VH-VL binders against Arf guanine nucleotide exchange factor sec74 (sec74). Designs and how they scored, part 9

Target 1, 130 residues: Arf guanine nucleotide exchange factor sec74 (sec74), of Schizosaccharomyces pombe (q10491r548to677)
Amino acid sequence: KVFKLGILIQNEKVRKDRLLSNREVGVILTSSQLMFFKNVYWISGLLDQLEDFKRSHSFSPCYFSPHLTSLSADYIIPLSDLVAYGDGSRIENELYSFSVKQKNQRTHVFSVTNVDELNDWLVKINFVST

## First folded at step 23 (VH-VL; from w6 with light chain G96A)

Design aa5
Fold by ESMFold2 at other seeds, fold request of step 26:
Structure aa5 (fold): chain C 130 residues (1-130), chain A 121 residues (1-121), chain B 112 residues (1-112)
Amino acid sequence: as target 1 above (130 residues)
Amino acid sequence: QITLKESGPTLVKPTQTLTLTCTFSGFSLSRSGVGVGWIRQPPGKALEWLANIYWNDDKHYSPSLKSRLTITKDTSKNQVVLTITNVDPVDTATYYCAKDSYRYQDTFDIWGQGTLVTVSS
Amino acid sequence: DIVMTQSPLSLPVTPGEPASISCRSSQSLLHFNDYNYLYWYLQKPGQSPQLLIYLGSDRASGVPDRFSGSGSGTDFTLKISRVEAEDVGVYYCMQATHWPYTFGQGTKLEIK
């Protein structure tokens, strides 16, 4: 079961609050996992399909192409192993960053382009992880 | 202009508790991702990581020493304190504190001068 | 715990000649963000350690460009293109991808 999907900016290298290196990653939040995809092309397509479905105001289930069960993640963090948090910090005065602490791993840092998207990720991750 | 300085006793007796204070300036533990770590070096031996504490009070301890270590911070005083209980002569070492940050990918980029602690009766 | 193995442990070098130090980890240091959290430090005689290389290959501020780091995953190398007398000391690699942080055993560089 999917609770949120989207594209995050993964902060690879930051110096003096300047983002020197970064990569977009596709992210799917399920009931038990955060799933990460380095190839974001198909995530963008899924986001477009979801937006079209919402505009249609259909009461039928949204069917994705390709099927979500056919997707293979490049990296997975079980929700039992993570804590996500923001702190109001910004990168290049344009990006909002938040952290995903993973058990036994160095903390991951991600960015989004607006604060509402940041808050939505944090709220949904926290909701599902409890 | 970042500096760290270790302070504490130079001589302790076995079974006592060793308390070391790291006082720093030029950065703050109020900033996201910033932390301070403790590393020791027995005379003539390699560096050994002991513990880290971060801005949000997240803590990590060396698994082999975890039962004896406590790390705390006082953000307003720019201090981090490491406590080692039930010390033994094997704990004789130079103790360093160093700056860490997982936000800026810097780990132990600035070190204190170190303080030698001798454990003997 | 991730074991960090350095080679050689003792490295006598003639001034002006190159030097190379190997560091191998028991597990991959590659983080999902495609960086290896592998660090090189130099401890000069009587001094505290100083950072030379971070993220496997990036030179710290003020470090001469004769120092370079390379490698990925489990195998890393520190190179000094032309050793100078001030380069004497013990070199350590350290990993910070996984908890706990772990250091290599050290490589003592000395002038012969």
Scores: ipSAE 0.470, ipTM 0.833, lowest interface PAE 2.5, mean pLDDT 87
Fold by ESMFold2, fold request of step 26:
Order: C-alpha cells, then structure tokens, then sequence
Structure aa5 (fold): chain C 130 residues (1-130), chain A 121 residues (1-121), chain B 112 residues (1-112)
C-alpha cells in the first residue's frame, strides 16, 4: 500500500544552481497519492520501521505504527494529477534534483543527496502513476 | 548576455495562420526547468499570456485560445515557434517572447523587443 | 482562471512622493513551498515590459531599492518610496502559481 517513504529537500529558491532556501519534507508514496508532511521529526520512526521490515525479509505486509490513515498530510497530490521528471541535474554540485509536475500548478522541485535515491523515487512514482 | 527576438509577418489577412518565431541567445532549452513563453498586447491594452514551452517539451496554452495555438521548439536552433490559426482583427497586437524558468523562480525575466502584427484585409 | 485585480488603474504622482499599487488575486497564490509566485513588471513608454519584483517581494537584478513588494496569499502591494521621472509607465502584476498565468489589467503611473 506504501511504495516508498522518505525525506526530500524541497527547493524553495534557487539562483544559478545555488540553493538559497529550502526545507525538508516528509513524503509517502502510496498506490494512489503522494503525501507531503512539513513536520519531519516523526518520519524517522517510520523509516526505522520500514528498514526493520526490509531486514527481516518478511513476506507479510509492512504495518506502521501509527497507522498511515492517522497521519494528517499537509499536501496531497493524486497520482492521476502528476508526472515526475529527472534529468540528472545538480544543485551546488552536490544535490540531485527532480521535478513533479502537478495539474494546473507550478511544477514542484525536489532534491536528494544520492543519485540512487533519486532514481528510486522516479521509478516508483512513474510506476504507480501509470 | 541573454537576448530574445521575435520575427514574423507584420501584416496578416483574416482567416490566415500567423506564425511567429522567437530566436534567442545566452541560454538554452537543453537546461532543466528552462522555458519560453509568448505574451501579446493589443494596442493600448493589457498584457495577455498565450503559451509556454519548456526544455522537456512540456506545453501550456491559454484556455481561451487553446484550439488555435500551437507552440513548438527547436533546441539546436535556439528557436521557439508560435502558430495561431484563423486570425481575426482582434488578434492585432504586439507579440513578445520571454524567458521562463520554474527551477530558478524566474518568470519572464527577459523579454524580446516585441513585434507588431496587424490583422486586416 | 485566477483573476488579478489592480488598484488604482491610473496613478498621477509628483516626483519625490511615494506611490503604492495594489494587486488582489481571486485565489491564494501561495505554493506548497510557501512562496507566492507573484511578479511585478514595468512597461515604460515604447518599451518591452521589465521585471521589477519576483516571488512577491524580491527585487530583480538592477532594480533600484526604492521599489519594494509585499503581501501574501491574495493581497499584494508594490511601493515606490520616492517616485522619479524614469518610473513613468504601466505596472502589471502577474501570477505564476497556477496555470494559466494571468496578468492584472495594469496601473498607469504618470507624473501629475
């Protein structure tokens, strides 16, 4: 039901590939939505649960505490309304950026510090969006 | 140094197709988030946004003119082309192209000089 | 479509006096990243528009510090602390938070 969760850097103001302002946002990719959370302090617990699940190699579904329906997202983009793009672009030669186009809204830009994490986000978003 | 320049006919008859070319230098549509938009201004009237195209060929059109507009690009030639079909005297305006970027929060930061297109018989 | 409404539409001023232009949007311009994609342009007589203010409050390169922008959500203001003769022209606000991009109707600033 959850395809990926993590923390992204949301690019707020960029000039000449300099990151002038940014924030961390928690992101959960489900089968139908991207959910965004401005408060990220709780996300580390969910990430620990996911990593523990992956290490266990359990065949059972991963269950989260608290349950995902109890989480109040600050922003939600339905997968029917979005397309994600990556082109290997860099911010300050250390961040990897990708864009999320949302219907009728200005495109969102996010960054991660690892190219493999970038590619994993893009693959998973585009997989569940199609 | 970034420049844009509009080119095309200055006089067009009603029902014809208007084709305008924006030729630019100092930036490239190969760069992520970069785009070019078209804006027009009828004589003595307000600015009106028409269309945008971005580096990845993503396109946006003014809803009121969408059926008549086509925007395309040639990245290797540093050109963007706007076509408006079935023109009418209300399409008489100065047409501008301008640089956009959604990565750098710049929108229409550099404009061309504009080209006046008159639609009359 | 987001309607952008400017006030006043005509603004006669004496050089050296302050000026203020209001721009209201029919919907909030606040993007999820907490920036308002609200822009101010000046079109001097016989010229192409020039960017003055981006993101509601940031001055574009080469714009004098007598120009300032403020506001958030639906209400935005451009201020000129001391009007100079070279400031004559038509001022437009534009929003780029939502598609389609939309302009205000313009405010003509004139000396007297």
Amino acid sequence: as target 1 above (130 residues)
Amino acid sequence: QITLKESGPTLVKPTQTLTLTCTFSGFSLSRSGVGVGWIRQPPGKALEWLANIYWNDDKHYSPSLKSRLTITKDTSKNQVVLTITNVDPVDTATYYCAKDSYRYQDTFDIWGQGTLVTVSS
Amino acid sequence: DIVMTQSPLSLPVTPGEPASISCRSSQSLLHFNDYNYLYWYLQKPGQSPQLLIYLGSDRASGVPDRFSGSGSGTDFTLKISRVEAEDVGVYYCMQATHWPYTFGQGTKLEIK
Scores: ipSAE 0.499, ipTM 0.835, lowest interface PAE 2.3, mean pLDDT 87
Fold by ESMFold2, look of step 24:
Structure aa5 (fold): chain C 130 residues (1-130), chain A 121 residues (1-121), chain B 112 residues (1-112)
Amino acid sequence: as target 1 above (130 residues)
Amino acid sequence: QITLKESGPTLVKPTQTLTLTCTFSGFSLSRSGVGVGWIRQPPGKALEWLANIYWNDDKHYSPSLKSRLTITKDTSKNQVVLTITNVDPVDTATYYCAKDSYRYQDTFDIWGQGTLVTVSS
Amino acid sequence: DIVMTQSPLSLPVTPGEPASISCRSSQSLLHFNDYNYLYWYLQKPGQSPQLLIYLGSDRASGVPDRFSGSGSGTDFTLKISRVEAEDVGVYYCMQATHWPYTFGQGTKLEIK
């Protein structure tokens, strides 16, 4: 089951709070894992499908094209291996950051441009992880 | 501008507990992603990482030494403390503290002067 | 634990000549964010280590242009285009992509 999907900003190079480079990354939160995708174009298509499904008020399950089980993530973090938290930092251009701590791996830092979206990611990740 | 300084005993007997304090200035552990690490160097040998602590009290220890290591911080005093229990002559080394940040990619960019600790009977 | 292997362990160099130090990791240091958390430090005689190169190739503040880092994944190189007398000391690579952080065994650069 998909709990949330969207596009996050991965701050690839930050020095003294100055953003030197970044990229967008597609993210899917499922019941068991957080999946990451470097190519975000198709994520926009999935977001459109989800929005269309919500507007349809259908009693049927939402089916994605392509089917989510056929997607090849570039990186996967099992929910058993992660903790997500807000870190209180701001980076230029009003980015709101949170961290994903992964066992035995250097912490990942992600940002969004909307504080409500930040809070929604944190709430959902922490809820599904427990 | 940013400085770190190690303090503690210079001579410790085997089986005792070694307590080292890192006092720093020019930065604070209130800043997200910032931490302090401890590294040691036995005389004439390579550097060995021991432990890190971060602003949110997240802690990491060298697995081979984890049962003997404790790292703590006092953010208001700009201090980090490393404790090593049941020391042995192999723990004789110069001990360094250094600034770390996974957020700014500058890991161990500034080091203390180091303090030599000798463990002998 | 990620093993960091440096070569050579001893590097005598004539002043003005180039020098090259290799660092190999037992696992890839490439993080999902596409950075290699690979660092080079110089410890001059009687001194604390100082950072030379971070993220595999980025020169730390105040480090002369003659120092350069390269490589990705498991194979990394530190190069000194023209060795000067002040460059003597022990060079260490370190990885910070994985816990625990681990250092190479060191390369002693000396003037012959």
Scores: ipSAE 0.442, ipTM 0.819, lowest interface PAE 2.5, mean pLDDT 86
Fold by ESMFold2 at other seeds, look of step 24:
Structure aa5 (fold): chain C 130 residues (1-130), chain A 121 residues (1-121), chain B 112 residues (1-112)
Amino acid sequence: as target 1 above (130 residues)
Amino acid sequence: QITLKESGPTLVKPTQTLTLTCTFSGFSLSRSGVGVGWIRQPPGKALEWLANIYWNDDKHYSPSLKSRLTITKDTSKNQVVLTITNVDPVDTATYYCAKDSYRYQDTFDIWGQGTLVTVSS
Amino acid sequence: DIVMTQSPLSLPVTPGEPASISCRSSQSLLHFNDYNYLYWYLQKPGQSPQLLIYLGSDRASGVPDRFSGSGSGTDFTLKISRVEAEDVGVYYCMQATHWPYTFGQGTKLEIK
């Protein structure tokens, strides 16, 4: 079961509040895992399908192509191994950052351009991680 | 100008509790991702990481010493405190505190001068 | 725990000549963000350690360009293109990709 999907900016190198290196990563939050995809094309297509489903006003479940069970993540963090948190910090005065602390690994830092989207990610990750 | 300075006893007896204070200036633990770590160096030996604490009170301890270590902070005073219980002569070392930030790539980029602690009867 | 192995442990060098220090980790230091959290420190006689190289290859502020770091994954190298007298001391590598942070054993660089 999918609780949220989208595209995040992964902070790779930051100096003096300047984001010197970054990349987009596709992210799927499931009931047990946070799944990461370096190829974001497929995630963007899934988001488009969800938007088309909303417009159709269908009473049927939304089905995705390709089927979600066929996806192969580049990196997976089990929800038992993570904590997500934000503090309203900005990078380049434009990006809202949050952190994903992973057991036994250096903390990951991600950014979005919209504070509401940041808060929605945090709320959903922490809700499912309980 | 970022500086850190360690303070505490120079001589401690076995079984006692060692308390070390890191007082720093030029940065604050109110900033996201910023932390302070403790590293020790026995005479003539390699560096050994002990513990880290971050702005949000997130803490990490060396697994081999975890039961004996406690790290705390006072953000308003720019201080971090490391406590080591039940010390023993093998704990004789120079103790350093150093700045860390996982949001920036600055891990132990600035160190204190170090303080030698001798554990002996 | 990630074991960091340095070689050589002792490195006598003639001033003006190059030097090279190896650091190998028991596991990959490559983070999902594609950076290796591998650091090089120099501890000069009687001093605290100082940061030379961060992220495997980036020089810290004020570090001369005769120092360079390279490598990825598990195999890393610090090179000094021409050793000077002020370069003497003990060089340590450290990894910060995984908890706990771990140091190498140190490489003592001395003038012949």
Scores: ipSAE 0.560, ipTM 0.848, lowest interface PAE 1.8, mean pLDDT 87
Fold by ESMFold2, fold request of step 26:
Structure aa5 (fold): chain C 130 residues (1-130), chain A 121 residues (1-121), chain B 112 residues (1-112)
Amino acid sequence: as target 1 above (130 residues)
Amino acid sequence: QITLKESGPTLVKPTQTLTLTCTFSGFSLSRSGVGVGWIRQPPGKALEWLANIYWNDDKHYSPSLKSRLTITKDTSKNQVVLTITNVDPVDTATYYCAKDSYRYQDTFDIWGQGTLVTVSS
Amino acid sequence: DIVMTQSPLSLPVTPGEPASISCRSSQSLLHFNDYNYLYWYLQKPGQSPQLLIYLGSDRASGVPDRFSGSGSGTDFTLKISRVEAEDVGVYYCMQATHWPYTFGQGTKLEIK
C-alpha cells in the first residue's frame, strides 16, 4: 500500500567542511518502507497521474502506469528501524527540512518547498513506522 | 523553446562594476528546482563557473570571486543579473548564462550566445 | 575545489577513426544518491557550449550514438566511435557533484 509519493530534495552534509550540491530524489512511502528513485522523471509522471485522478473525483482505485509494484527502487529504508523528525522551520529560501534516522545508520536530511508538505511527510512516515 | 540571452556593456574600465543581465524565455524561475548559472571564458582559455541562483533565491558563488560577485533575479521579468565589482583586465571574457535544474539532472543544458566584455581603459 | 584534469589537451584525429578523451577528478564525483554529476560539453568554433553527456554516460537529446560516456568516481571517458568533420571543437568535462562547479581544461579535437 502506498501512503505518499513525491519528489524530495537531498541536502545532506557529507562532511563538516564540504557542501554536497542539492539534488532531487523520487520517494514512495509504502506500509513497510521508504523507496528512493534517483531518476525522478518517472516519479514526476506518477505525480501527474495522481493529480489527474484527484481532479476526476473518481471513487474507483487510482491505477498507475507502470504499476507501483513493478518499480525497482535505487535505495530502500525499512520503516521498522526508522524515525522521522523536524520542527517544520524554514531553513533556506523556503526550503523546509526533516531528518530520517535508521538505527546505527547515517541520518538522512530531506527538504520540501512548503511546510504543509513537510508536515504531511512527517505525519505519514511516523504513522506507518512501528 | 528555451532561450537565454546575455546583455550588458562590451567595454568597462578597471575598478568599475560590471553588470550583466540574462533574459530568458521558455521556462520560469517560479517553478521548483529551476535555476540559472553564469560561466565565463577568457579569450583562448577554459570555461570558468561564476555563480548560480535558483527559484527559491538559493545562491552559490565561485569561492575565488565571491567577494566581488552578486547574483540576483527578477522572476516576473525572467531575468537574472550578475554584478562583478572592481573589475580588472583579467576579467576580460565572454560571459554566458545557462539553465540549471535540481530536477532533471541536466546542468547547463541550454546556454545563451554569450557576450564579450573587455576590461581596459 | 575539485580539480578536473583532461587528457589529452590536443587531439588530432583522422576522419573515420575513433577518439577518446579522459577526465579525472581530484575527488570522487559519486553523489550521495549514487549518480556521478559529470558532464561533457562540446564547444564548436565560435559557438556556445553544447551538452553532450550528462550523469557520466547519458546522451543529451539529439546527440548521435557515436558519442558515449563511461566511468565512475574519479575516472571518466568520452569516446567517439567514428570521428566526423562536424565533431571539431573543444570538449570540456564539468563536475556538479560538489560546490563549486568546476571544468576541465578542455581538449581541442581537430581533423588531421
Scores: ipSAE 0.011, ipTM 0.633, lowest interface PAE 9.2, mean pLDDT 81

